# VH-VL binders against UPF0128 protein PH1314: the designs that were tried, part 3

Target 1, 225 residues: UPF0128 protein PH1314, of Pyrococcus horikoshii (o59052)
Amino acid sequence: MIKMLEGYYIIENPGVVPAERRFRMKDLKAWGYDLHLGTIEGERAYFISKTGERHEGETYIFKGKEYHVSRTQKEIPENARLLARIIIERGNPYLEVWLEEEDVKFPLTKEDPRIILKRIWEKEKLNQLLKHVRAVGLTTDFYKDNVFTQGIPLPYEEYPPKVRRVLREVKDIHRDLTGFGRFVFQYFGEVDKMHNYRLYWTLPTLHLFDIDIANEVDKVLGMLD

## First folded at step 8 (VH-VL; from q6 with light chain S30D)

Design a5
Fold by OpenDDE, look of step 10:
Structure a5 (fold): chain C 225 residues (1-225), chain A 120 residues (1-120), chain B 107 residues (1-107)
Amino acid sequence: as target 1 above (225 residues)
Amino acid sequence: QVQLVQSGAEVKKPGASVKVSCKASGYTFTSYYMHWVRQAPGQGLEWMGYINPSGGSTKYAQKFKGKATMTSDTSASTAYMELSSLRSDDTAVYYCARDYDWLTGYFDYWGQGTTVTVSS
Amino acid sequence: DIVMTQSPSTLSASVGDRVTITCRASQSIDSWLAWYQQKPGKAPKLLISDASSLESGVPSRFSGSGSGTEFTLTISSLQPDDFATYFCQQYNSYPYTFGQGTKLEIK
């Protein structure tokens, strides 16, 4: 804990962590789901299944209810929005996903966001995120320790251009992509062409379900490797 | 009734700058990414980049980095694209195009296009 | 960058004909492909998304198929209104890229 209080550079954007966010079909696909239009217990509904699990024309029982797949959607309907939020219940996080069509809300799933994120990151080969994630709630914490030589953290003025570039990228992510974030960075110098550093990064969990944002964050995490 | 209305044709000299506007209506402006695509005379379509009106995030094709600057005014529901250091090969019709659903990657509504002519 | 190659560049056909336009990607783009129709002096019009999803209001004579690296746009029976230039576009990876276009002319 004492080490955490020693010289560091902080990039913090106090923006708002969104309560909910709109997503794309691309994202839903990345999450490993198909979107279907059909019926649940005879009533018109949108629902999802794992990619490739269900097919058009299929009738099946799920959780005691009868589902019929009339159509597998390749796109989000023009008059609909795919939305999701993170909720914490009894100390556990959940990703709630639903589709809003006009004034009607169709719940799609409620799942552990950690499972979904892992699935996304494995599929997309986002190795930095996989390796350095520490906690997932309303926000997600990343920690990366690449300290090879123990020493006193260097001041910002002694950061090499490459390191400064990373910090700029983080700032840009906070500004342009996430609106919220806290990045704490300690740099201990370069030895044998290896950068010695430690970082803590907190980001809104919902934004990490955007595959483009996830990719960008992963890229930045690996820039000094 | 989604509509994208672009500013009028521009004639510029080499080295000058031009700013094209795209006014959106009929939908929530901040809920969809706005893309820009250009088409040189008799040529195909070329994706330039996009802007997220919500927050102002942008992505540019490498070719247009430093050439194009995309901005937006949410209060006016208007997207802007500025081209700097104009050259003759920048002569083209420039389109704003709305992403189908937030950011899906294809475009369901297009502006009418703005012709930019660069000549000495 | 992913290169999209359309064939043919020009196609002459008659009303009532069945025509097929091909789009090939330099690498796999899964099903993230859209088709557009463009008439002279007008902006492109979206016809098909996700390789085979017909846009609302587009006549059923239009259809799309394919996945991976090869895609096709088919018009089952050409109508006078169909003579135009057609473009494919991938949105699998940045930068988004278009085919060079196929001009469908009246024979």
Scores: ipSAE 0.000, ipTM 0.475, lowest interface PAE 12.5, mean pLDDT 92
Fold by ESMFold2, look of step 8:
Structure a5 (fold): chain C 225 residues (1-225), chain A 120 residues (1-120), chain B 107 residues (1-107)
Amino acid sequence: as target 1 above (225 residues)
Amino acid sequence: QVQLVQSGAEVKKPGASVKVSCKASGYTFTSYYMHWVRQAPGQGLEWMGYINPSGGSTKYAQKFKGKATMTSDTSASTAYMELSSLRSDDTAVYYCARDYDWLTGYFDYWGQGTTVTVSS
Amino acid sequence: DIVMTQSPSTLSASVGDRVTITCRASQSIDSWLAWYQQKPGKAPKLLISDASSLESGVPSRFSGSGSGTEFTLTISSLQPDDFATYFCQQYNSYPYTFGQGTKLEIK
């Protein structure tokens, strides 16, 4: 859905963000974890540790429980799915992660998504996401003010081709990658080869844990720089 | 599936006017700008302008301002282009062409063309 | 207005040949250039956008390159269906303008 409202160009894809989402080993590694198969208190389980912290054959105590690592997984097991969701408890968001092997669920972690996102974005040098994030909850808000010379907002037909291309990329991200999104844009023109614009972008937080989606959003945020 | 069907050929006298129609089907008419392009005999292509069917805004190439008038009827999914005060050098094939995606400036679907002949 | 100049105006070639058509802009148009194919009595058909992006359904023997003021359309192995007139078009600035065309004829 595209509409223009009082000098704003708005790109929305209305929808319901899935309550949970499947992720790949690539994403788990980007979050900073290894996945292990082994035992917890002698019972077969999957669990995580910080990348490189624990090794195959190791037995250790963590939070009062005995862990034994039988195998460090190179891939998500073929009969399993890595799943996560965002939940709100006492006003705070949490990323809850588990592995589902057939019909059995193995809890892996429950952490503040803001901490994990910041870690990912710093390591992957996603500087637009770092600089422009304003709020993280069930959705994540970005705000970018790149106005150096204020003027009357231009109509879409007067946007340079590159600016119109950025808007199409946003539409494609909402349609193909995130399902839900709201992008609010104003363009004031190009002065001294610098684009003057303002944007507000709301995306589902859960999708930003997919490293490929995070990279794409960061790229689009910086396309006019 | 996307289809642009234009009205038939016209033979006109100098000084008359003509209105060419372009019926769109197979897509959401108001989501894409519609352009008009002419091709005179033995000559290349000339962009005349566009209409945004959502709201009716237009842009004309300078040489066609005052000559061409572009309109649309969203309920009929039809774009129109009217030429006034016809002269012999207005003889050409006139095409409607759909913008690739909103307004990119290049065209992925074209009408079959409407031949307008201006002769005494 | 940005003037688009194509060369050659007419090109004779045989099936299987590699052919190159050039398009020059009177000022920089970045990469905002499309190529069209037109057969007699028919409307133009989009082949390439953004200088090098192949349109869906267009054979891979077609390719485009260039930026700024110089652009080329290449057909790597000419087929009978490729004998037509080819136009470039810039969409960097209003008014949008086309090259004068290159007629590709069978030898």
Scores: ipSAE 0.300, ipTM 0.732, lowest interface PAE 4.9, mean pLDDT 92

## First folded at step 10 (VH-VL)

Design c1 (from a5 with heavy chain S31D)
Fold by OpenDDE, look of step 10:
Structure c1 (fold): chain C 225 residues (1-225), chain A 120 residues (1-120), chain B 107 residues (1-107)
Amino acid sequence: as target 1 above (225 residues)
Amino acid sequence: QVQLVQSGAEVKKPGASVKVSCKASGYTFTDYYMHWVRQAPGQGLEWMGYINPSGGSTKYAQKFKGKATMTSDTSASTAYMELSSLRSDDTAVYYCARDYDWLTGYFDYWGQGTTVTVSS
Amino acid sequence: DIVMTQSPSTLSASVGDRVTITCRASQSIDSWLAWYQQKPGKAPKLLISDASSLESGVPSRFSGSGSGTEFTLTISSLQPDDFATYFCQQYNSYPYTFGQGTKLEIK
């Protein structure tokens, strides 16, 4: 424990973890879903299915209810918003997704965010996120240990330019993309063009469901490899 | 707008000391390292070192260790550079220069320069 | 220390000319190189960082290239305002070091 407390550098933005977030169609697609307009038990509704699973004109039973797909949406309707939140119930996280059209709320899904994130990361080949994720709740924790030599962590001023650039990228992500984040970093030097380092990174889980943000985070995690 | 305003020209005798100030404005003073660069008459630029206004850590080029002392006053958003045991070859224009972002190693804003002349 | 060597030391050119200044490092500095413009009696002005990244507000006629030990600053079409002294600077390793400068003057 003490060893981990020495020579670390912190980049922290004390912003707010959003209770809910608005998303785009491209995000929903990245999650592996199609958005449909149709009927549930004869009532007009928006609902989702796995990509390519259901088609326009199709009627099917799902969880004891009859669904009819009138149209598969290419875009989120102009008068609607795709929203999601993370909730913790009995120690388990859930991603709750819904569509708001004017004053009507259409629930879309309530799923384990870890399953959906894994799906996204596999599809998008975000290997750093896949490999280094440790916990998923309201926030997500990443841990990466690339320590291959024993030594005392170096101070920030002794970091090579590339390492300092990575830290600036992290700062920019916190500032421009997530508004919240905690990045703890230790650097032990470079040997044979390999960087020796350890990092902890905490980010709002909801922001990771933005495919663009996920890609940026993955990129940064791999910059020193 | 970011501005760095340095103190006026100095004329000193050999063996004396001089302290140059650099007042920063238009940004958060403690968020950027401040560097010092000198330029002898008709010569190139020479990096002297930097100070982190946040905490006051400094780094000097070997040539200027013992010659230059960099300090800062966060309440005044001002960086200082003191030269001791002045010699004729210390005659130069001295610039404060803000690091681009934290410590990137290159400089986006510069003071107007302070001419220090050392003569008998 | 990393020695930065610029060439030429002096360059005479005319408005409209394509101008190239070279900077060589005594050892590899990857892409950690900046270019500055300095006019008489003025402080240097940052033009390019990371060897090829043009700073905001700098005319597009300026460009930088290179990596490792050899770098170039190019002005595609020289303008009257471009006559000045140019410096390269490495920030790969301490101490940071500058080239000796290239004075671009009117032919």
Scores: ipSAE 0.775, ipTM 0.916, lowest interface PAE 0.7, mean pLDDT 95
Fold by ESMFold2, look of step 11:
Structure c1 (fold): chain C 225 residues (1-225), chain A 120 residues (1-120), chain B 107 residues (1-107)
Amino acid sequence: as target 1 above (225 residues)
Amino acid sequence: QVQLVQSGAEVKKPGASVKVSCKASGYTFTDYYMHWVRQAPGQGLEWMGYINPSGGSTKYAQKFKGKATMTSDTSASTAYMELSSLRSDDTAVYYCARDYDWLTGYFDYWGQGTTVTVSS
Amino acid sequence: DIVMTQSPSTLSASVGDRVTITCRASQSIDSWLAWYQQKPGKAPKLLISDASSLESGVPSRFSGSGSGTEFTLTISSLQPDDFATYFCQQYNSYPYTFGQGTKLEIK
């Protein structure tokens, strides 16, 4: 939905932020990890390591436990799901990741989401996300101030077609990709070949770990540059 | 199933007025701008303007300012277009057309058209 | 106002032919152009938006191309259902304007 409030247009989908989300091997690799099947203290388990750090047949000690790598997985096992959630503990956000094979859960990692997101965005060259992120918790806030010449804000009907499309692309991201979001936008016109605008965008942090969603958000943030 | 159903054909004398209705169903009426397009006999299409059913704002092509008045009734999911001071060259088929997505400027669903004939 | 000029005004063709209809804008409209099909006594039907994006349910034999001032609609293998009048429409600037139409007739 689009509505005007005091010279701003607001596009929101106020749904429920999902508690957990399924991810693909592509996402896990973008996060910088390999997935292994093997043993931990002799018990069959799935576990991760940094990409390229551990190899099939290797035995190693990590945090006081013995790991043996039987197979490095090329894909998420057919009867398994890669799952993650964001939790807040004593004011700090964590990304918890696990593999669920049938009804058995194999914890993979618990890490500060800021560290993993920054690694993803740097590797994938998502420069708009890097430059404009302001806060990361259950939701992630972006701010972009691209105002060089400020005047009277234009109404939506007077936006150039490409600028109107930005708002529709945001609506589609909220509807089709994230299920939740809030986008606040103000447009002052094109002056000296530059679009003059300001935006604030709140999205569920968990969805930004899906590399395709992160790419789409980055593209929209830079659409008028 | 999106549908736009227009009022029936009208025969009017010069100087009269006519109000064409366009009843929408199958979608949220206030989420899409409604456009009006006319087609004179044997001629092409001509954009007349739009109404935003959310709040009632309008825009008219310059040719139709003062001639056409576009309104809507959100409780009835119905758009209206009124032509005043009719002349013989107002004879045409008048279509309501729904914007594709809020305000893109192109139209995915059209009413069946309302023929307005102005004859002495 | 942006004037949209279509060519040809009338086109005669046979089933199976590849046909091309051209639309020229009096100034640049970027890619903000749609194509419509209209059969006698009926409302227009949207075929293509943004110069090249095919509307859902429109057969893949229809395609659009162009940017700036020159645009084409192509039907790769003409079918009996395709005999109709075709209109282009720009939505870059107010007022929105249509081409005068191209009537596609059976030869």
Scores: ipSAE 0.562, ipTM 0.831, lowest interface PAE 2.3, mean pLDDT 92

Design c5 (from a5 with heavy chain S31D S57Y)
Fold by OpenDDE, look of step 10:
Structure c5 (fold): chain C 225 residues (1-225), chain A 120 residues (1-120), chain B 107 residues (1-107)
Amino acid sequence: as target 1 above (225 residues)
Amino acid sequence: QVQLVQSGAEVKKPGASVKVSCKASGYTFTDYYMHWVRQAPGQGLEWMGYINPSGGYTKYAQKFKGKATMTSDTSASTAYMELSSLRSDDTAVYYCARDYDWLTGYFDYWGQGTTVTVSS
Amino acid sequence: DIVMTQSPSTLSASVGDRVTITCRASQSIDSWLAWYQQKPGKAPKLLISDASSLESGVPSRFSGSGSGTEFTLTISSLQPDDFATYFCQQYNSYPYTFGQGTKLEIK
């Protein structure tokens, strides 16, 4: 951390980390789930299963309860919202997902967000996120150390256009996609067309479950490679 | 709407100094670098340098180091450029130009230009 | 310094003509090139950035292409409003530099 005390450039947006956010069917699909309408113990309910695991008309036992799949949803019902939040319990993070239909709440899952994120990133081939993630909680930390030549970090104004463009992209992500973000950057120059740099990037974990945001973040992380 | 309004034409004697102002409006002044570009009569454009109104960092083309001094007043959303030791070859139209976004290096909005004439 | 050389310096054309202006950099500037239009007594107007990105509000008859050291500005069908002086500008490295300009005049 001491290495980041000198010659750094900070792009920080002091927005709010959302307590919960709304997601789309495409996000749920990206998470590796199907959404079903059916019954749990004979009561009407929405529930999820792993993609392709369950089919319409199927009755099965899961965790001691009887599930019946009446329909596998292609979209989130018009009168419903898919919601999720990150919670920290006894030092462990959990992604809690539920569906709200009118005034009724249907819990869908409570899982380790790291498992789900890994699944998403592997499926979507988001290699930068996979490689450079360091911590996942309410916020997620990425760290990328691409320093191969020791030197004095350059000021922003001395960055090449490509590097400045990356930083603008980060700024735009914070502004337009995440609302919150902290990006700490050191640039040490270009050698043999390779950029020499170090970065820390903190983003709200929930936003990374938006597949479009995840893709954009991954793209930006790889722009200097 | 974004506007850059520059001060009026100046006529100076050799050896004198002149300070051109550029008042910005329609956007957050400190969010964009301000560049200065000059154009001698019948000639092309020449980049002089820029200032970051946020912090006051300046970058000058080598040719204008010691010749031009760029400053800004955030409270007035105004950028200034002072030219010292004026010579006849300093006669030109001077433009302030806003950087497109932060520091991209190209300019989307321009002042109307300030004509500086240096003559005996 | 990177020298930007435009060609031709002067171009005479008629309304409806396809016009091409070339800008050459003394060294590679990747795609960090902008094109400006300037009319007499007016400030330059940004047309294209990053070699080929058309600015909002600029007619689609304008287009830019190229990378490295060779760049072109093309007007597919010249309109009366297009007669002006055009400048390329590199922002790859300091100092930023402009081409000497191409004056597009009516034939």
Scores: ipSAE 0.760, ipTM 0.911, lowest interface PAE 0.7, mean pLDDT 95
Fold by ESMFold2, look of step 11:
Structure c5 (fold): chain C 225 residues (1-225), chain A 120 residues (1-120), chain B 107 residues (1-107)
Amino acid sequence: as target 1 above (225 residues)
Amino acid sequence: QVQLVQSGAEVKKPGASVKVSCKASGYTFTDYYMHWVRQAPGQGLEWMGYINPSGGYTKYAQKFKGKATMTSDTSASTAYMELSSLRSDDTAVYYCARDYDWLTGYFDYWGQGTTVTVSS
Amino acid sequence: DIVMTQSPSTLSASVGDRVTITCRASQSIDSWLAWYQQKPGKAPKLLISDASSLESGVPSRFSGSGSGTEFTLTISSLQPDDFATYFCQQYNSYPYTFGQGTKLEIK
């Protein structure tokens, strides 16, 4: 949906911010972790370690507990789901990740989502996300101000075709990938082959832990560079 | 199934007006700009303008300003194009055409065309 | 106004031939060009957008290329269904404009 409000264009998809989400092994690897089956203090468990830090057959102490690695998983087990959610505790957001095997939950990690996102974005060279993120909570806000010569904002119908394409790509991301989103855009024209625009983009934080979605958002943020 | 169905052929005298309708179905009418394109006998295609059914904003090619009036009825999912002060050189087939996606500037679905003949 | 000039105006060819139709813009239109096919008595049909993107359902023997001011539509192996008139259209700038058409006829 496109809606004009006094020189601004808003692309929204109504919906709910997801409470929890299923993820793939590729996402966990992008976050920088290996998944292991083994024991914690002698009890069967799934757990994670940093990629490459622990190996099959290894026994080690971490935070006062004894871990033994029986198997390093190449895929999420068929009878299991990798799940995560964003929770707020004492005013602070956390990404909570667990594996659910036949209705038994194995906690994997609980970390500040900003720290994990920055790590992912640095590793994957998602520079638009790094440069333009402004807030991370249940939703993540991006703000990009690329205005060099301010003037009267153009109406949508006068946007160059490439600029109009940005709005359609945003619509497609909201519809196909995130379910919910709000994108606010203002365009002032092209001067010396540089687009002059301002944007604000709100997306569900949980979806940004899906590396394919993160890549698409980064691509769209850079389309006019 | 996206479909655009236009009103039937018209025969008019010089000086008269004609209003062509274009009934849309199979999609959300207000999400796509509707264009009008004419084709005179033995001639190529000529873009006339468009209407944004969401809000009624219109743009006309300069040649058709003051000649064509584009409107829409969102409750009927119907676009209209009216030609005034008809002349014999307004004789043509007039097409409605849906923009591919909002306003891209190219058209994926076309009406069947409405022949307007202006003769005395 | 951006003038779109097609060549040739008429092209005679046989089934199985490779044919190429050229469209030239009077100024740069980047890649904002579409190709349409039109048969007598029918509305145009979109074949290609953004110079090279094949529309869903269009046979892969059709392809488009070009950027800036020169664009081509190629049919790699002409079929009986392909005899028609072809138009290019720019959507870089208002007013949107079409080429004058290329009629593809049976030799």
Scores: ipSAE 0.473, ipTM 0.790, lowest interface PAE 2.9, mean pLDDT 92

